# Designs tried in a protein design chat: VH-VL binders against q9h9l3. Part 164

Target 1, 176 residues: q9h9l3
Amino acid sequence: PRKMVAIDCEMVGTGPKGHVSSLARCSIVNYNGDVLYDEYILPPCHIVDYRTRWSGIRKQHMVNATPFKIARGQILKILTGKIVVGHAIHNDFKALQYFHPKSLTRDTSHIPPLNRKADCPENATMSLKHLTKKLLNRDIQVGKSGHSSVEDAQATMELYKLVEVEWEEHLARNPP
Short names: E, the ipSAE of ESMFold2; O, the ipSAE of OpenDDE; V2, 0.75 times the mean of E and O plus 0.25 times the DockQ between their complexes.

## First folded at step 10 (VH-VL)

Design i56 (framework fv_fezakinumab)
Fold by OpenDDE, second read of step 10:
Structure i56 (fold): chain C 176 residues (1-176), chain A 123 residues (1-123), chain B 111 residues (1-111)
Amino acid sequence: as target 1 above (176 residues)
Amino acid sequence: QVQLVQSGAEVKKPGASVKVSCKASGYTFTSYYMHWVRQAPGQGLEWVGWINPYSGDTFYAQKFRGRVTMTRDTSISTAYMELSRLRSDDTAVYYCARSGTYYYDSGPRFDPWGRGTLVTVSS
Amino acid sequence: QAVLTQPPSVSGAPGQRVTISCTGSSSDIGLGYDVHWYQQLPGTAPKLLIYDNSNRPSGVPDRFSGSKSGTSASLAITGLQAEDEADYYCQSYDWSLEGWVFGGGTQLTVL
């Protein structure tokens, strides 16, 4: 059995009007919630919008941030060969400019049994915050300081664990 | 109907640059990645790089880094590939090809392909 | 030169079954990346033939099939027809190279 990790990334706005989402923080936790990686990352382009309200990223965090190319290499080394769990994880991989195998990817925003457990429509896209509150009775992303990617990654992993057995069986019967 | 229409054949001298265009139609240009693949005469396929038309982010194969530049004009749904410092071994048919991601139904498969643009580099 | 290994050529008579192998490594197919296959008729652009290891796009006959196991993939063509004469390429992604990779291509000759 392959090892499982959960990932969550925070992005800032770059490019014209800050519409380009660039990786500014990445957190990776193992199955037990232990932090394997947590770094601020320096985008290759000028940051136009820190999106602090959501990202929690401030200018001071970029002073000693890891350059994107270096961070990407470090992150990829951790992810390779692993089952990677995330919420709306396509955004994280997009920011990383990295494609993880579909068969090794678990997106908690697209797991019908998880939504069902939370009394949500199976085909709806629910927020991590909502699912975490409903299923784990835990508040995340609270306050004005923005998100904590570590907290979000840990929550994502915990959510997946709730449906892991059922979902893995489903995937085994229905490979992508 | 999804189509990729590429610019015409090019003849260049060594050391020059070439810019090939690929106009997309029949789908949302910014929702799919655009790849460039080349094929030397009588040889196999070689991936050059890709661009995200939405963000403009690019990623190139190691072999071409520093020499290739991929851009796009979203207003006309057109992707561009520029290759500089051309050499004779750059002679090839250059294809643009659309792909999705692992996260969408379209996946990272290349479909469709442009008809290709022959670039000939000769003294 | 190519990251994925294919036989340079295969041949078969009409109606026969042929298979084309695609051998990768632990950094591409072996990591679980999907394999796609493309058909390239003489003088034309490649066309998607098989995607995600074993799926056929609309318009592709069911006599074409794909499979994947371990670090390798295979394309099978049953009921070989004259129009199947073409070059066939497998494709995957290699994390070590940080990019898509192709096989060297296999020339299929229909005898």
Scores: ipSAE 0.016, ipTM 0.603, lowest interface PAE 8.2, mean pLDDT 90
Fold by ESMFold2-Fast, scan of step 10:
Parts: sequence; C-alpha cells; structure tokens
Structure i56 (fold): chain C 176 residues (1-176), chain A 123 residues (1-123), chain B 111 residues (1-111)
Amino acid sequence: as target 1 above (176 residues)
Amino acid sequence: QVQLVQSGAEVKKPGASVKVSCKASGYTFTSYYMHWVRQAPGQGLEWVGWINPYSGDTFYAQKFRGRVTMTRDTSISTAYMELSRLRSDDTAVYYCARSGTYYYDSGPRFDPWGRGTLVTVSS
Amino acid sequence: QAVLTQPPSVSGAPGQRVTISCTGSSSDIGLGYDVHWYQQLPGTAPKLLIYDNSNRPSGVPDRFSGSKSGTSASLAITGLQAEDEADYYCQSYDWSLEGWVFGGGTQLTVL
C-alpha cells in the first residue's frame, strides 16, 4: 500500500514589494502525526516581508536555516511515491516548485464530504482553522505570533482521516 | 481568443546566440506558465524549460542548463528564450506553449502552442 | 532517445480502430503522473488532443479516447478517417528528470 504523509509550508514575501511567495519553513508528518521533517528554509532571494502574523517566521529563524536547494531535495525525497495530504496544497507545491501526481494528492480544502461533515457548502473553500474547530473541536493558529506548520500538518492529517475511506472509494471510481 | 505569436525564423553561426520571442494575448499572461519545446527536423518533441511570468522564476531541462535563459516582459505579455553557444544540432523549430501552474490552473498540459520559430545553425 | 516509448508507426483502414501505446517507467507514468496526447498535422504545431489521461478538450471528436494503467497509457482512435493521418505524441512528467517528457511519436497512416 502507498504510505501517506501530510505537509504544511510557511512562506515569506520576496521579489518586488514582497509579492512573491518563497518557502521559509516546511513540516511533514506521517499518518500517526509523528514529525518526519520540520526545518526553517532560507529562500535564495532577499526577504522583504516576513509575513510574521501568518508565517511565524522571524529574522532569527533564517540564521541557521537550510538553503532552499538542499531543503527541497530532502523534502521531495520524502514526498515521492506517497499520498500527500495538505490544505490548499497547491500553494505548498508552488513554493517547492514541485509537481506531485494528482492521483496521489489530497487537498482538504477541496473534499466535499469533509465540508458536509462541517455543515459547510460542499464546494466552498473553508479554512483549516474552521474545519479543525468544527470537526475536531480543537483550536489551531491561535494568537498573533504566526502559525505552527507542525500543528497545521497534524490537523490536516486528522481531518483527512475523518473522510479517508469514503474519499478513497470516490477517487477509485472517479480518478482525478 | 487565446493566441501565442512567435518571432520569425533565424539563421545563426555555431557559437552564436539566438533569442526567440512569444507574445501572448487573450488571457492573463501572469496566471499561466510558459514552456519552450523544440523539434529537430523530422524528429520528436523535446522539452526545454518553463518560466513563471508572474515571478520570473525559471526551470530548465538538465540538458540545457548553462546555455538557456528564459525571461519575460509583463508590460507587453511577451516571453523570451535565449539559447547560447549554438551548435549545428540545435537546429530545430522552437515552440512556446502555455500550461497551468499546478493543480487548479488547468494543470500542466500544454495548450495553446505557438506556431514555432525555425532556428537554423550552420557554418 | 525519447523517455516515453511509442511505436514509430501504426496503420489502419478507414472505419477501423487503432491504438497507440505509450510506455513509461517507475519515475513518470508508473509514479502516478498524468498522460497527455498531442496531434501534429504535417507542417503545423502540436495540438492538445487528450489531457489528464482520458479527458477531451472542446472540439475534439469522441472518436479519440485515452486510458492509463500501471506504467503505460494508450490513445484509441475509432472510425478512422483520412484526416487523422498525423504524428501523435504522448507526454508526462518525470520525477527524476524534474521535467516534462515526450514519447518519440507515432506516425499514423490511414490506408
């Protein structure tokens, strides 16, 4: 059977006026929520906006951060051949400059049964914070000091587990 | 109508460089990747690389690293591919082709394609 | 050499069915990456014919269909017509090469 992991990345702003999202942290957890990878990552370009309220990234985290090229290689070796779960995961893959197979990708922001369980419109894009509160009765992304990508990856895996059997059956009948 | 219009044919000497352009219209230029694919006479298709017109980020096939540079000018919705240190076996039709960025942007399939630019490298 | 393997040629009579295979490896199609197909008429640019294994763009007749299993994909053309004479290319993504890869192309002749 294929192994399953969940990923969450934090991005900072680079490029003109900080409009480009560059990878600055990545967390990967296994099916049981154990951490497989969690590193701060140094973008190849100058950081103009840390986006700290959302990312939790500060200048101090960049001092000993793993260079992007090295971190990317490590991350891709963990993801290859596995079912990868994320929330709005296309943003994580863009930051990694990585194309993961659609058939092995699970995006908890686009799983209609998950929204139905949360009493949300099935085609709406709900935040990870909202779904986690509604379905797991847990508060994540608390306060104003930024998000924990480990916490987010763990919550994402737990959310997927709530609909895993139903959704995997759906995907087998309706390949993506 | 979505359209990609490429620059005209080029004839170059070995060791020279060539810069091919691809002007996009009919869609938001920065919302899609632009790819370059070449085809030598009577041969198959070979992917060269892509550029993200929004960020300017590029990714090149291993074979072309160090010789190819992709750029864009968002003010005129035009992508460029420059290939340096030309060899006779770089003779090919060079196509630009559009793709979605990742999963929700029409995916990584190539549609549409430009009509191609013939680059001939001869002494 | 092309990364994906296609037969160099295939032929059929008008009205018949032909199938064009596309064989990859464990680093591309076998890893789960989608397969797309392009039709190239003589002297023209390639045109998207099938995407994401089995989907047709608007304007492509339902005589064209695609499928994928394991490390291979196939393009089926039913009710062959003279206008189908063209080169056909499969395309996927290869994880180890970190890029898009094409088959060598198959020339279809309608006898």
Scores: ipSAE 0.798, ipTM 0.900, lowest interface PAE 0.8, mean pLDDT 92

Design i57 (framework fv_fezakinumab; at its last look DockQ between E and O 0.71; V2 from the best seeds 0.00; counts 0 for: pae E 4.7 > 2)
Fold by ESMFold2, look of step 11:
Structure i57 (fold): chain C 176 residues (1-176), chain A 123 residues (1-123), chain B 111 residues (1-111)
Amino acid sequence: as target 1 above (176 residues)
Amino acid sequence: QVQLVQSGAEVKKPGASVKVSCKASGYTFTSYYMHWVRQAPGQGLEWVGWINPYSGDTFYAQKFRGRVTMTRDTSISTAYMELSRLRSDDTAVYYCARSGTYYYDSGPRFDPWGRGTLVTVSS
Amino acid sequence: QAVLTQPPSVSGAPGQRVTISCTGSSSDIGLGYDVHWYQQLPGTAPKLLIYDNSNRPSGVPDRFSGSKSGTSASLAITGLQAEDEADYYCQSYDSSYEGWVFGGGTQLTVL
């Protein structure tokens, strides 16, 4: 069977007024939650807004960060051919300039059985923080120091496991 | 309703540059990637690259890196492709085409296409 | 040469069925990337005909259908009509190329 990984990324603001989201950290964990990749990444464009309150990225993290092109190559080698789990994962793929096959993509922000377990509307987009609190009884993204992409990737994998059997069977019957 | 209107045909000499425009209407220009695809006379379709009109980020097919530049002007919803150091085998119709960025929005399919801009390179 | 392989031509009489193949590799169709099909009438731009392997955009009649299996895809056209005479291209994404790839095109002649 195909191997499964979970990914989470943190972005900083680039471009005019810092409104473009550029990759500045990426964490990848395996099915068991072991860290396969966790690097700070230097965007190819000037950073206008570190967005530290949410991203956790500070100027010192960029001093020795891996250049985007190199990091992208490393990340894509890990992702290619695997089932990739994420939360609002299109943002991560956009920041990577990467198109992963739909049949190998799992987005915990859009899984109706997962929302149902959380007593949320099946078609609503729910935050990772909310789902994790409701279903895993854990608080993530605590405080104002920003998100941990390792913590978030691990939580995302645990959430997916709650519905994995049902959802994989659904996708086998209803290919995306 | 959704339309891509391209600039008119151009004739160039080898070594020159050409800049083709593609004006979008009927949708939010910055929400979709714009691609360029070319077709030499009597030949098939060849992908040149894309631009994200929101960020200005670009990605070019390896064959064209170093000779192609894609830009946009969001104030007039217009994408541009410039190809430099033209040679006779660059003679082709150049199409712009819209695509999405991820599998559950408009996706990676091309819809719609512009009508094409013929670029002829000869002396 | 094109990354995806199509027959250069096919033909059929009005009312008949034809099938156009599209063969890729383990780095594109075989890796799970979707196949899209475009119709190009003479002197016109390509137009989306089938997307995500088998879906028809609004306005495309159900005599056009698509499928994908393994490293290959297929476009089927039933009840051929004169206006179906065109070039047909398949398209996918290839991870090794890191880009969008097209088939070489198939010229359909309606006899």
Scores: ipSAE 0.297, ipTM 0.771, lowest interface PAE 4.7, mean pLDDT 90
Fold by OpenDDE, look of step 11:
Structure i57 (fold): chain C 176 residues (1-176), chain A 123 residues (1-123), chain B 111 residues (1-111)
Amino acid sequence: as target 1 above (176 residues)
Amino acid sequence: QVQLVQSGAEVKKPGASVKVSCKASGYTFTSYYMHWVRQAPGQGLEWVGWINPYSGDTFYAQKFRGRVTMTRDTSISTAYMELSRLRSDDTAVYYCARSGTYYYDSGPRFDPWGRGTLVTVSS
Amino acid sequence: QAVLTQPPSVSGAPGQRVTISCTGSSSDIGLGYDVHWYQQLPGTAPKLLIYDNSNRPSGVPDRFSGSKSGTSASLAITGLQAEDEADYYCQSYDSSYEGWVFGGGTQLTVL
């Protein structure tokens, strides 16, 4: 059986008017929630908008941040060959400018059994915060200090574990 | 319709540089990656690298690192590939090709392709 | 550079079925990456023929089909026609080389 990890990334705004989403932090946890990776990442371009309210990223975090391409290499090394769990994970992979095999990807924002368990429409896209509150009775992303990518990754993994057996069976019968 | 129009054929001497252009139309240039693939005469396809036209980030095949530079001008939806320190074995048709940024937007399949630009390196 | 393995040539008579194999490794197809196929007619640029292992773009006849299993993929052409004479390339992503890789290409001759 393949190892499973969960990933969550924070992005800042770069480029004209800060409309480019650039990776600024990435957190990866294992099946048990142990942190495997948690680094601030320096985008290749000047940061125009830290998006601190959501990202939690501040200018001070970029002082010793890992250059993007170096961080990307580190992250890809961790992800390669693993089942990667994330919420709206396409955003994370897009920020990484990376393609993970579809068959090894699990997006908790698109798992009908998970939504069903949370008394949500199966085909709706629910937020990580909402699902975490409903299913884990835990508050994440509280306050105005920004998100914790570690906390979000851990929550994502825990949510997936609730439906892992059912979903893995489904995927086995219906490979992407 | 989606089109990739490439610059004309080039003849270069060994040691020189060549810059090939690829103008995109019919789609949002910054929403897709642009790849460069070359094909030596009578040979197969070889991936050179790709650029994210939105961010300008580039990723090159190991073989070409240090010798290839990919850029873009978003104002004219044009991607560029420059190959320096040319040698005879760089003689090839160079293609630009579009791909998605993730699986939901065409993914890593290359579609469409430019018609190619022949670059001949000879003394 | 890493490449996928294809037979250098295949041939068939009109109306026949031909298959082109594409063999990868544990770091590309075997890792789970999808396979795409391209058709290159003589003197032209490659054209997407099959994507994501088995999907046909608009305009591609249903006599073209793709499959993937393990570390290998296969392109099948039924009802072979003269116009199918071309080079065919499989493509995937190789994690070890951090890049997209192509097969060596297969020249299909229609007898």
Scores: ipSAE 0.896, ipTM 0.940, lowest interface PAE 0.5, mean pLDDT 95
Fold by ESMFold2-Fast, scan of step 10:
Structure i57 (fold): chain C 176 residues (1-176), chain A 123 residues (1-123), chain B 111 residues (1-111)
Amino acid sequence: as target 1 above (176 residues)
Amino acid sequence: QVQLVQSGAEVKKPGASVKVSCKASGYTFTSYYMHWVRQAPGQGLEWVGWINPYSGDTFYAQKFRGRVTMTRDTSISTAYMELSRLRSDDTAVYYCARSGTYYYDSGPRFDPWGRGTLVTVSS
Amino acid sequence: QAVLTQPPSVSGAPGQRVTISCTGSSSDIGLGYDVHWYQQLPGTAPKLLIYDNSNRPSGVPDRFSGSKSGTSASLAITGLQAEDEADYYCQSYDSSYEGWVFGGGTQLTVL
């Protein structure tokens, strides 16, 4: 079968008033949750807002960060040809300036059976934190010093594994 | 109604630069990518690159890197493509075309297209 | 020279069916990327005809249909009409080029 990985990215604010989201960290884990990639990434534009409360990124993380062009090449080498799992994953792909095939993309924010298992409306977009608490009995994104993209990627993979069999069967019958 | 209106035809000498504009209306300019595609007379379509009008991020086809620059002005919902060091084989109709940023109802299909700008490069 | 391969021409009589093939590789269509089709009438800009392999935009008649299998896609036109005479282009995304790629185009002649 085609290999599967999960991704989570952290973005900082660049551009006018820090409103543009630029990639500043990326974590990729394999099916078992082992880390394949985890690097701080230096945006090509001036960072206006580190968004530290959510991103966990501080000025010191940029000192030895991998430049965007190099990091993007490394990341895409890992993602190409694999089933990629993420939560609201279009934001991650947008930050990477990357289009992954729809047929190989799994977005845990848009899987109706996952919401159903969490006692949430099937077509609602639920946060990763909420779904992880409800379905895995685990608290992620704890505290006020930012999120861990490794933790988020691991949680995302485990959430997908809860619905993998039924969702893959659904996709085989209803190709996207 | 969604519309893309392009600037008029240009005639340039080899070595010059050309800047083509594409003014968008009828939708939120910053919610879609803008692509540039060219077509030499009697030939097929060739993708040049895209710009994200929200961020200003760009991505260019390998063939055009170093010669093409894409920009936008959000105050007038206009995208620009500038091609430098023009050669005679850059003679083509240059189209702008809108696409979604991902596949959730605004996927990466090109719709609509501008009517095209003919750029002629000759001595 | 084009990354996706199309026949340069196809022809049919009014009322007949024609198909236009689009052949890619393991780095584009074979990797799972969707195929879109564009119609270009003489002297006009291309117009989206089929998207995501088989979907029709509003205003496109159901005699136009698309399909995809393996590394290839196909556009079928049934009940040919004189106004269908145009150039047709397939498009996908290619991971090696990291960009959108087009077929070389197929000129449809209605006899």
Scores: ipSAE 0.726, ipTM 0.892, lowest interface PAE 1.2, mean pLDDT 92
OpenDDE, second read of step 10: ipSAE 0.895; ipTM 0.939
ESMFold2 (binder alone), look of step 11: mean pLDDT 91; pTM 0.925

Design i58 (framework fv_fezakinumab)
Fold by OpenDDE, second read of step 10:
Structure i58 (fold): chain C 176 residues (1-176), chain A 123 residues (1-123), chain B 111 residues (1-111)
Amino acid sequence: as target 1 above (176 residues)
Amino acid sequence: QVQLVQSGAEVKKPGASVKVSCKASGYTFTSYYMHWVRQAPGQGLEWVGWINPYSGDTFYAQKFRGRVTMTRDTSISTAYMELSRLRSDDTAVYYCARSGTYYYDSGPRFDPWGRGTLVTVSS
Amino acid sequence: QAVLTQPPSVSGAPGQRVTISCTGSSSDIGLGYDVHWYQQLPGTAPKLLIYDNSNRPSGVPDRFSGSKSGTSASLAITGLQAEDEADYYCQSYDSSLEAWVFGGGTQLTVL
């Protein structure tokens, strides 16, 4: 079996009116929740909106942030060949400007058995916060300091582990 | 109807630059990546690079880094590819092609393609 | 030169079945990236023929089919017709090169 990691990224706003989402932090944890990567990342464009209330990113975090191109290389090296778990993970990959194989991707926002377990509609997109509360009885993304990508990545991995066996069997029978 | 309309054929001398345009219609220009692929006469397809029309972010094949520049004008849904320091072996038909991502319905497949722009580099 | 390997040419008589192979590596097809196929008629731009290994876009006859296994993919054409004479390219993504990659192309001749 392939190694599994979970990823969560925080983005800031760049471009006109800050509508462009640029990677500003990336956290990667292994199957056990150990942090493999956690870096602040400097976007190539000027930051217009730090989106602090959500991202947790502040200007001070960018002082010694890793340039995007360098960070991207480091992150890709970790992800390559692994099953990557995330929540609404297409946003993370988009921010990374990276394509990960569909067959090696697990998006906890699109796993019907996970929603079913949480007494949610199977085809609905539920937030990581909601699923974590329902299934893990844990509060994440609390307070006004913004999200912790490490915490979110760990929660994502734990959620997936709840349905891993069932979902992997499903995928084996129904490859993407 | 989704269409990609490319600029006309170009004839250039070695060392010159060429800029090819690709106008998109029939879909939201900024929601899809635009790729450039070239094909030398009698040869296969070669990926040059892509641009995200929404952000303007680009990524080029290693072979073309330093010589290729991809841009876009969202106001007219047009993508551009400029290749500098042209050589004879740059003679090819250059195609623009649309794609999504692995997580969108269109996925990372190339569809549709422009009709191509012949760029001839000769002394 | 091409990252993905295709036979340079294949041929068949009308009504026959032909197959075109596409062999990759552990960093592209073998890693799990999907394979797409394109048909290029003489003097025209490539056209999407098969996507995501085995899916047909609307307008593509069901006599075209694709499959993928391990590090390789295959395009099968049944009931070969004269209009099928064209070049066929497989395409995927190589993570080591960080590039979209094509096969060398296969020229299909209908006898």
Scores: ipSAE 0.033, ipTM 0.669, lowest interface PAE 4.4, mean pLDDT 91
Fold by ESMFold2-Fast, scan of step 10:
Structure i58 (fold): chain C 176 residues (1-176), chain A 123 residues (1-123), chain B 111 residues (1-111)
Amino acid sequence: as target 1 above (176 residues)
Amino acid sequence: QVQLVQSGAEVKKPGASVKVSCKASGYTFTSYYMHWVRQAPGQGLEWVGWINPYSGDTFYAQKFRGRVTMTRDTSISTAYMELSRLRSDDTAVYYCARSGTYYYDSGPRFDPWGRGTLVTVSS
Amino acid sequence: QAVLTQPPSVSGAPGQRVTISCTGSSSDIGLGYDVHWYQQLPGTAPKLLIYDNSNRPSGVPDRFSGSKSGTSASLAITGLQAEDEADYYCQSYDSSLEAWVFGGGTQLTVL
């Protein structure tokens, strides 16, 4: 069977008025929730808005942060050939300038059985925080000091595990 | 409706630079990546790189790094590809082509394509 | 591997079936990346014919179909017509090159 990891990234605002999202932290966990990668990442462009309330990124984290090109190489080495789980994972891949195979991608914001278990409409896009509270009875992204990408990646993997058998069987019979 | 209109043919000497334009219309310019693909006479298609018009981020094929620069002007929905230090083997038709940014956004397939710009590098 | 492998030419008579193969490696098609197909009529730009292995864009007739297995993909054209005479290119993504890669192209001749 193919190995599985979960990813969550934090972005800061760069470009005009801080509207561009640039990678500033990436966390990757294995199937059991053990951390495989967790680094602050220095964007190649000037940071206009740290978005600290959501990202948890502060100026101090940039002092010893890994430059984007180096971090990207490390991250892609971990992701290549694996099933990658994420929530609204297209945002993470965009920040990485990376195209992962659709057949190896699992987006917990677009898995109908997961929404059904949470008593939500099958095709609605639900937040990671909402699904985690409903299905795992756990509060994540608590407070105003920013999110933990490690916590988010771990929660994402646990959510996927709830539907893994059912969803993998569905994908085997209905390849994406 | 959706169209990509490219600049006209160019003839250049070895060592010169060429800048090709691609004007988009009929869709939101910043919602899709713009790719550049070339085709030498009688040969196949070769990917050069892409630009994200929203952010200005670029990614180039290793073969072209150091010689190609992609830019865009969002006010006129136009993408540019500049290739420097031209060689005779850079003679090709250069196409721009649109792609989605992710699998959920039409994926990394190319549709539509511009009609192409012939760049001839004399030897 | 940098380039996907296609036969340089195929031919058929009107009404027949032809199949064009596209062979990759473990770093592209074999890694799970989707295959797209383009038709290029003489003197024109390529046009998207099949995307995500087997899907047809609006306006592409049912005669064109795609499939993918292992490290390879195939384009099938049934009920061959004179206007199908063109060059056909497969395309995927290669993780080692971090690049979109194309097949060498197949020239289809309708007899």
Scores: ipSAE 0.693, ipTM 0.872, lowest interface PAE 1.3, mean pLDDT 90

